# VH-VL binders against Holliday junction branch migration complex subunit RuvA (ruvA), part 6

Target 1, 202 residues: Holliday junction branch migration complex subunit RuvA (ruvA), of Salinibacter ruber (q2s5c8)
Amino acid sequence: MIDYVSGTLVDKTTDSALVDVNGLGYRVHVPTSTYKRLPDTDEEVTLHTYHYLREDDESLYGFATKAERTVFETMTGVSRVGPKLALSALSAMTPTELRDHVMEGDKSRLTQISGVGTKTADRLIVELRDRLADLDVLEDTSPLSGGSDARAEARADALEALTELGLSKADAERSIRQVLRDNAGIQSADELVRRALKADQE

## First folded at step 21 (VH-VL)

Design t51 (from t33 with heavy chain H57S)
Fold by ESMFold2, fold request of step 22:
Structure t51 (fold): chain C 202 residues (1-202), chain A 125 residues (1-125), chain B 107 residues (1-107)
Amino acid sequence: as target 1 above (202 residues)
Amino acid sequence: QVQLQESGPGLVRPSQTLSLTCTVSGYSISSDYYWSWVRQPPGRGLEWIGYIYYRGSTTYNPSLKSRVTMLRDTSKNQFSLRLSSVTAADTAVYYCARDDYYYTGGDYWDAFDIWGQGSLVTVSS
Amino acid sequence: DIQMTQSPSSLSASVGDRVTITCRASQSISSWLNWYQQKPGKAPKLLIYAASSLQSGVPSRFSGSGSGTDFTFTISSLQPEDIATYYCQQHYDYPLTFGQGTKVEIK
């Protein structure tokens, strides 16, 4: 319904932005990472938004990047994950970090999200692993890569090849992530596939 | 309407295995929720034993983990508790309970919303 | 384990009195705090979830407040049917834990 808001930033707090769009003021809830990227008041701002609508709740959430909005939408698409939890996650870590911690089953990292205890961390892992495996974020997910375009291309090509060879998307992603932790410099899809298949057979 | 009913022996000898079954009516235990066991020694407070998640995984109270096993039988819509090597300290009313969730304030929150009536198990020689 | 400490352990009050029970968690549990009523010989009954949200069908004389480590449960006007033991319970960390209970009686 509302995919973005663009207008004059009237007011901001650490968790919201009030944007004037031709006389309509939209209160947009934002993670801390987006708050830090907001301009000074009275300047132009554009936020990627998600219109969260329930019979008993209507709120507009906003993000500096499309990757953050995509993760928010993916998280809130699970009925046991509410928008405040999703905002807390994005305030605590990047989209790439969140995906990695869920795929790895890293409860210790997930409990660092404000308001998340061990029960909620366990539920995030169980309920989101497959959904975040399908997520196509644009950030470099290699732990040590530093954002190389060649590594991103190799990872995408390897993922496609492994799924064609019979691995599920979740299994292929996990195998690729493990190989890259051990060999962060790999920039060849063929080498990545070869090592991932060896790891899968163990 | 969802209902939970405990069943099993009311008397167990020391060193034996305590075994209880919770029968759920009005809802499939494989469809959603955590399905839990909680116990209460006579005149004392409540202790969470563990649960089975609807996907089948289990989580147990660490204080009991070495002695507890929970299983389910989806064809009978039942989940069960086995507690091995019991002593008099295991005498309690045993409840099964549904661990449900609620939306408020922008988040989901968990609570035990439906309980069985309880089954007293006495451990005595 | 997160310890839940209730105060007082028991109380006696007259019909119509305001009753207050406190619950303290040994570490922050955000608002993951539930209150249960257990009448003699019965199973516990959920009254309040998420620290302050009233369960459907529970009379409005019951209320809860707090977050973090300190929580309060209040009966604004005690009724004869409120004779029970009241438990707080955290749903934040494994193992899930209950307070020791507060027994409420009519004088």
Scores: ipSAE 0.761, ipTM 0.897, lowest interface PAE 0.8, mean pLDDT 88
Fold by ESMFold2, fold request of step 22:
Structure t51 (fold): chain C 202 residues (1-202), chain A 125 residues (1-125), chain B 107 residues (1-107)
Amino acid sequence: as target 1 above (202 residues)
Amino acid sequence: QVQLQESGPGLVRPSQTLSLTCTVSGYSISSDYYWSWVRQPPGRGLEWIGYIYYRGSTTYNPSLKSRVTMLRDTSKNQFSLRLSSVTAADTAVYYCARDDYYYTGGDYWDAFDIWGQGSLVTVSS
Amino acid sequence: DIQMTQSPSSLSASVGDRVTITCRASQSISSWLNWYQQKPGKAPKLLIYAASSLQSGVPSRFSGSGSGTDFTFTISSLQPEDIATYYCQQHYDYPLTFGQGTKVEIK
């Protein structure tokens, strides 16, 4: 349906952006993480969007990254998970952090999302673990977005090196993910391998 | 039209196991929802015991967790409660209830929308 | 555990009176607060979910409000069939917990 909106940013609030596209004003609901990346008013902006449609609710949601939109779509496709909860999750955590906490079953981290108690946290884990397991939610959080190929190459090289050193593919991926949670900007396979081996020993 | 009905013995001796079954009609317990047990001692308030999710996972009240088991039989559309090592403090009306959800304000919200009639279980020597 | 404290524990009012019951949670539960009516010898019946949303088929004289820790349940004009015990219940944290109940009687 509407995959993106691109136009002049007319107005912004902490949870929305009004984008003028050739005389049509689109109000797009955004998480706090996307709000922080919006330009000044009167500048050009492009948002990745998801058109949420129910009989009794219609809204356009927008995101700075495709990974955020994918997580939003995945979450709202789950029974008992609405768009407000999904926005709250993306305002509190990156896509990578959310996946990690769900895969680890970390209820205490999930309850830090606004409005999420232990029952909701448990439901997120039960319902999302399988749906997030195969998604690639790794993002470039580096200040230099133009380095994304170098980071991808470093991760692929590190994975290969760790498996050659005797780790299973699953253990190698887990170790690399753990290191990148602390330092998402690493672009050196050698540094990734070194830190992953140290982390795996513990 | 979904209906819940409790069944089981009304009298249990101390230290034995209390067993109750909830029969659900008009809806398959494996299709959706949480299926719950709640109890009420005579003249007192309500206490949540636990539930079984339609996907099969269970969660129990920590105060009872060491003594509680809940199971389901999807072929008979029933879910059951076992409470071991009972005492007089376990005398109560036991209800089964459906834990349903509602969309409002951009989110889903949970509540117990359908209850059985209740089954009194007395624990006495 | 989140303790739910209702006030008052009982009350007596005339037909047509406005009745107010309060419920306080020991910590924030957002709007995860439900209200149930239980008539003598019967199972509880859901009246209000999400703090303020009226269940289908429930008369409009019943209402709820509040968020966080402080919640209010109101019967705008008490009717004879409203004689019951009313419970608040939080659906936010395990274990799910109920208030101790408020018994409503006709004078």
Scores: ipSAE 0.776, ipTM 0.909, lowest interface PAE 0.8, mean pLDDT 88
Fold by ESMFold2, look of step 21:
Structure t51 (fold): chain C 202 residues (1-202), chain A 125 residues (1-125), chain B 107 residues (1-107)
Amino acid sequence: as target 1 above (202 residues)
Amino acid sequence: QVQLQESGPGLVRPSQTLSLTCTVSGYSISSDYYWSWVRQPPGRGLEWIGYIYYRGSTTYNPSLKSRVTMLRDTSKNQFSLRLSSVTAADTAVYYCARDDYYYTGGDYWDAFDIWGQGSLVTVSS
Amino acid sequence: DIQMTQSPSSLSASVGDRVTITCRASQSISSWLNWYQQKPGKAPKLLIYAASSLQSGVPSRFSGSGSGTDFTFTISSLQPEDIATYYCQQHYDYPLTFGQGTKVEIK
């Protein structure tokens, strides 16, 4: 299966990216959240991908973060949830928001996803509640141009450190999200932990 | 071949409880799908009553919710409808139906693909 | 509740005629629109799902189109066995609702 594509961004639309990998052009379907993070045409890009394959459908889907890909894979792995629905969900909300709304049973928020009525919203809640509970859904909102493993490692280390210091995983995630909204470029776990502890107390 | 068959009394007195059973053959009702009840008063249109999802949750038409209970017996591969406090307005042909899904264009779409034969229930003294 | 309004309520046509039935939803249902055929004394039969997709085993003279609020069902060349009542049905919001039906008869 194709786990990522890395190459030159040749073209983009609101729902796709064409990535040239040494003469092979991959059309990758993306949620709006990933489109917004794509670099300019002719720049390098790496997308986390999922190769959706059925006897009657084959498409490549791509995401700015592993969390988004994991949510996509989790969603499309359950009955009556297709890739377009999963893509619409990720276009409408972050992995964290989706998990929270599913866990809370918030049908009104889930019906904000394009094409989702109350029947589909109920199914998302029933089918996904247990599957999304333990996902690592930390968001990286920085641009995709040359994304850094150091930032991902810093966030993972900060989450671990905060939970070892006594915060619940949910509280630690919330605090880290808040810090990163204000300071997206932080690459130090120690700095993330320091700021997150301050934010959690406020 | 999946088949659905309604059974139960054809006559119920006013204020009593209407009770119907749908027996499913050729497929386990706990494996997938929504399992639904739909009714049709004589000479009139169709009204969705509610369903049981294969995982066990139920959803009812709000207009009937206070009077409806649906249950299943997975050992007999049956699901049932109970409608309390019936009146003449509840006289109808009652259908059980499978709520199936189809993949097209990257999405799944739902429809009632298999119906029982229907059972007329008359509410009369 | 999403109300489904069919037009006309009945029609009479000759064998070979094109028959068109419309269905309007009181709010957008995307393409969550199904069409059923019901003959007297029988259960409904699914013809069209997802507004325009033909159910397996259904003759190609049946078709559907539309999205959002306005939907159309067409029989390209009416046959004697097509005498029935036709229902549209939305599968988007609870409660799931049907149109009032369109009775199709031969002249």
Scores: ipSAE 0.780, ipTM 0.909, lowest interface PAE 0.8, mean pLDDT 89
Fold by OpenDDE, fold request of step 22:
Structure t51 (fold): chain C 202 residues (1-202), chain A 125 residues (1-125), chain B 107 residues (1-107)
Amino acid sequence: as target 1 above (202 residues)
Amino acid sequence: QVQLQESGPGLVRPSQTLSLTCTVSGYSISSDYYWSWVRQPPGRGLEWIGYIYYRGSTTYNPSLKSRVTMLRDTSKNQFSLRLSSVTAADTAVYYCARDDYYYTGGDYWDAFDIWGQGSLVTVSS
Amino acid sequence: DIQMTQSPSSLSASVGDRVTITCRASQSISSWLNWYQQKPGKAPKLLIYAASSLQSGVPSRFSGSGSGTDFTFTISSLQPEDIATYYCQQHYDYPLTFGQGTKVEIK
């Protein structure tokens, strides 16, 4: 099972993230809450992931927090709850809020989830009440960014330096990404620039 | 193959209680699904009456809630409908149905996929 | 309650004709919409679920589309065996509700 994805954020949409991991691009479905926490493209990111495997559906879902992943897993583990519904729920409310509304039987709040009517709300209450109550941790403040501030700064500085040296922004970004794929441990602008220039000469 | 079959009196007097039983074969009613009752007055449309969930909870149409009781007998693999204080307006073909679900587009969607043949219940003195 | 309104209430068409039935919900029901066929003296039969998904064993001439409040049911080529009343049904909110039905006849 793919439990996390850590790499460079290559692209993001309102409902997905594309993460490059050593040359492999993973498209990860994310709730709005996670989307809002995603770093800028070309930055390092770590997502807690759930690999959803069904006969007719294979998808990767990613979350900013372990709590969100746990709730997603819990939700999709019950009858008639698909991953899209689970994502919608996590987009509409926090894991704690969801638990509280389910435990309280608050259909009015649950129906605020996109695509959820009173029947689905009722089902969520019946199916998830005990399961959500048993969860130990529903809050997680772990940062989403897998890189250090120093690395982010190094990237920015390297980008500036490379562009000053005559590279286009796009080429500079590409070179930096390539260098970091080859060596993810680099945290200095000088080293990034040095390696990027060397790569261009080869 | 899952099959549903309604049974019960076809004639009920006004103010009495209509009672029907749905016998399910080929699947345990305690394993999954919403087990439903739907009725259709002669020459008219369909009206949902209520559910009994596989977990035992019930949900009724608000318009009938005060008069409706649904029960199940898991040992017989049956679920039943009781409608009290009947009037001529309750004359209808009564169907039991399975509310199943289907996966598409990342979600599960509900539908009545298996129906009984229906049982006509006439309310008359 | 969510009101389901079908149009038309009845129609007559020739064999081979394209038949279209519309269903409007009084509020958004996402894709929680099913279509049923009912022949005289028989129970309804599920044709379409989730607004556009064809039920197993149902001929491909039947189709559904739409989301939210407006839905369409189509028979691409009407056959004699398709004479029936068709119902849309929402599975979004309690109480579950049906459209009033559309009676389809052959000319």
Scores: ipSAE 0.908, ipTM 0.963, lowest interface PAE 0.5, mean pLDDT 93

Design t51 (from t33 with heavy chain H57S)
Fold by OpenDDE, look of step 21:
Structure t51 (fold): chain C 202 residues (1-202), chain A 125 residues (1-125), chain B 107 residues (1-107)
Amino acid sequence: as target 1 above (202 residues)
Amino acid sequence: QVQLQESGPGLVRPSQTLSLTCTVSGYSISSDYYWSWVRQPPGRGLEWIGYIYYRGSTTYNPSLKSRVTMLRDTSKNQFSLRLSSVTAADTAVYYCARDDYYYTGGDYWDAFDIWGQGSLVTVSS
Amino acid sequence: DIQMTQSPSSLSASVGDRVTITCRASQSISSWLNWYQQKPGKAPKLLIYAASSLQSGVPSRFSGSGSGTDFTFTISSLQPEDIATYYCQQHYDYPLTFGQGTKVEIK
């Protein structure tokens, strides 16, 4: 379904992000870990999302890393684990930490998750141990925003370069925005300029 | 409709083992849920004894752990309670119950939603 | 063990009265609290789960509120058929524990 949301961050709260995608606003629930990594409002953002769809509950959940989404999906796939619990877990600890605590059967650590008592901790250990053990990559160090400074710098440099090439500031900004919409992973001014110029020729 | 029914002797002698069986109808005990035992001494409150998970693991009240054994027979769709070395303090109505779960507010919450009728067990010489 | 303390232990009210029962947990249990009704000679019946969610088939006059350590159970308009003992119960930690119960009678 909805595997990612990419657009302009319009608003953020401690537990959600509002992302504008071509005039459509998506409210995305995020763990604290992702919230801390969100860029400033009016900046571009890409979230890995999980579309949680039940008979009486439809919500979009977003994460800074694929690992977090995978863990979220794994957790919510287990009996008696809801999305709120999964978010709480990811807010309290990293995917790697969660895996380790589950594998070690460390109830004391798991009960540090908001709303988790010994019964729930015990259930998480029983239900998730094998599932989490099967996950190969739980570490994703790709910053959401680390690209923001570099991206911001690249954007600024690209804007300057395009204007020096004779584009109006407005046209340059439009072209850069379009390029970033098409590829949010671009972090170099040269690549932005190259693609922006190509887009204007088409 | 899911139904639970307790069965076993109503009288047990001191130091002997209390044995009760809960027969579940309408649902397989190996499919889901925690299958629990709760007791109530006459005129008193409720005490959770323990449960057996649908996966087969057991958890007991620490106050009774040394004397309690819960088993299941999936072929008969039954789970049982054994309480050893009984005394007069173990006289109670014993209930089997299903520990079900409900989704609300983005989480699942546990509760005892279906109960047996209860079985009075008296410990007397 | 988490201790569940109910108040009052017993009450008598008239038909149509609002009845309120409180339950306090010795430590935070989030919303892992259930309310049960038990009539004489019968098994407990689930009324409220997750502190405030009404069980299917239960009359709307029953409600629950609270989180953490302090919880409230309310009967908005007491009916004759509501004569029973009510129990709070925490599902947060082992062992699972019940309050001592509140006996509700009609004057």
Scores: ipSAE 0.895, ipTM 0.954, lowest interface PAE 0.5, mean pLDDT 93
Fold by OpenDDE, fold request of step 22:
Parts: sequence; structure tokens; C-alpha cells
Structure t51 (fold): chain C 202 residues (1-202), chain A 125 residues (1-125), chain B 107 residues (1-107)
Amino acid sequence: as target 1 above (202 residues)
Amino acid sequence: QVQLQESGPGLVRPSQTLSLTCTVSGYSISSDYYWSWVRQPPGRGLEWIGYIYYRGSTTYNPSLKSRVTMLRDTSKNQFSLRLSSVTAADTAVYYCARDDYYYTGGDYWDAFDIWGQGSLVTVSS
Amino acid sequence: DIQMTQSPSSLSASVGDRVTITCRASQSISSWLNWYQQKPGKAPKLLIYAASSLQSGVPSRFSGSGSGTDFTFTISSLQPEDIATYYCQQHYDYPLTFGQGTKVEIK
């Protein structure tokens, strides 16, 4: 199974990330918690992924932490819990919070999850209580940005330099993106600026 | 093919206990689903009474909770409804039904997909 | 309790007509809405689940739409065999509740 995706973040929406891995683009569904932790586009990113496979549905889900993936897997492994519900849960609360609310039978908290009424809350409690209790570690502080702080810094510096040279922020960003698409390994602001300026002249 | 069939007395006296049994064939009630009771007074709409989950937990309509008891007999693959202290207002066709679920849009959705034929229970002195 | 209100309570239409029934929930129920058909002396039959998904074996002239609080059930071309009472039903909160029903007749 696809256990992780590591590459360049090409695009992001509130509920998905597009990651380029050596020319192959993976669209990954992400909870809001992961979305908030995503780097900027054209930055390196690593997501813990779960490949959800059904006869009529194949989707890739990605998470900032292993704990989130584990909870997602645990949730989708029980009756009447789909990946959308699992994502909604992880968007609404942390793995630890979810465990605690389930363990305590706190329907009031569980119904705060989008699309979850009292019936679903009850089901989550019944189906997940033991399973979540068995999970040892629900906290993970692993950074999403596996890429060198150097690249992010280089990009930021290049952006600043280009804007100082009179380019609009939008144009500068576009140029930098183009350069990075062609040369993803660039970690020097000077090189980014140099190439970006050339690209704008063409 | 999964089938549900209600059985029990068609006449109950006021203040007595209504007792119905639903026999399920073609599927074990301990394997999955919410096994439900729904009633319909003559000429009226449908009222959910409650269900027993395949894991054994029960949930009742709050309006009937104090009078309702649902049990299951896994050896007979049956689940039952008891309604105590009945009045004329409890006269209805009683249905047992399977609460199944369907996958669409990345989630599961519940519905009553299989019903028994229904059993009329009349409360009369 | 979540109240389900259907409109209209009854209607009469001609064969081939488009029939529309609305169902309103007193609070948001997402897509936890089902539609049933009940013919006289018979148990309800599931037609639509998850607000808009057609149950297997159900004719394509039946459809459902909506989310949140407002839902619509449609028969694109009414047939004689469609004479029945139709119910919406929410599966979101306890207690599970039904609309009051809509009786559909043929002129």
C-alpha cells in the first residue's frame, strides 16, 4: 500500500493536496488539520497516506502525523464509517480528543463533527471505544516539511528580491514556480532570481 | 434472501403488555445492522419505536422508552418488542425492519431497506 | 425531536405528469434523508437513500435532491402503479422520524 507520499506540493485546497513525485501527481485528501500544516506550493512535503481501496472507490488520504493516519485507518475499519466521516472527525478534533470523547461516551462533542448526529455518535462510541483504547500513541510532532529549510528560505528571499526589482508579487511567484518546475533542486535564492528573470524575458 | 416476519397476538387488553417477535431468515442478527421496530396506527403515519444493534445495544424512542423493551435471541435469530401498559393509542400495524447502510460519496448512509409484512395489534377491552 | 414536514399532504395528477413532493426538517440533517413508498396494506418500500441515491431496482423516474433542511422527491412521469403514500424519513438524530406522508392519486 501507499504508506507515504513525498515530493513537491503543486497545489492545495482546503480538503486536498496535489503532490508531484518525480513527475507523477498524487491528489491526496487531507483533513483540515493537515491542510493547515501544509507548506506553500512548490515546497517539499511528506504526507502519511492511506490508500482507500474499494470496488467502486479508490482514493488516497494523507495526514501530517502517523497518529492521524492510524486513527483514520481504525475508524474506516469499523462498520458504517466511511473515509469522509473519518476525515471530518480528524478535521474537528485531534486523535487524542477523539479517543477521549469516544471513551467517555460524549455524544455532545462527537456531534460537533460535520454530518454526525446522535445516531452516528452512538455508533462511533460503540464501534471505536475498544479500538481507540488499544492505541498506544496518538501524538506525533513530525514535521510535514521534509524539505530543507534552505529551499523555503531561498524561495522567500527570491520572492523578495524579484518584487524589489519591480515585479508584482503574483508575477514573481509565477516565475519562481516555473523555475522550480524545471529545477526542483534549486536551493539558492540567487539562482532562483537569475532563472526567474530569464523566464520573464522570454 | 433476507426476510423478516412479525409474530404475536393481534389483540391485547388495555394495561397489558404487547409482545411481538421478529424472525429473521437469511442473515444472522448478530453479524450486522440495526434491527428495528416501526409502527403505524390505522390511517396515520409511521413512528419509529427503536432498535437493537447487532452488538446488542438498544436505543428507544424517548416517547416510548419507559414502556419499551427490546431483546434478541441469537440462537433463534429473533428479536422482540415488548410494550407495557398499552392503551388504545398503541393500536397499530407493527413492522420489524432492517436498518441497512449504503456507501456513496465517501460515506455510509442508513435506511430501512427490508421490512416485515407487518402485524396488526389492536388494543381493546 | 427533528420534525419532518411534507408538502403537500395529498395530490392528484395525471399519468405522465411530473410530481414533486417537498420535505423540510426542523434542523439540518445533512443528507440523512430517505424516501419511502407505501401502497395500501403493504409495508413501506425504500426508494431513495442519502437524499438522492436511487435504491437498487427502483425505476429511474424516481429521484431525490436536497441537503440540510430542504429536500425534494420527484416522479418525472407519474405512472398508474405509483399510487401510494410517500414518506420522507431522517436518520440523523434519535428519535428517527418520518414525515406525515403525501398521498398521491391519479386523476
Scores: ipSAE 0.908, ipTM 0.963, lowest interface PAE 0.5, mean pLDDT 93

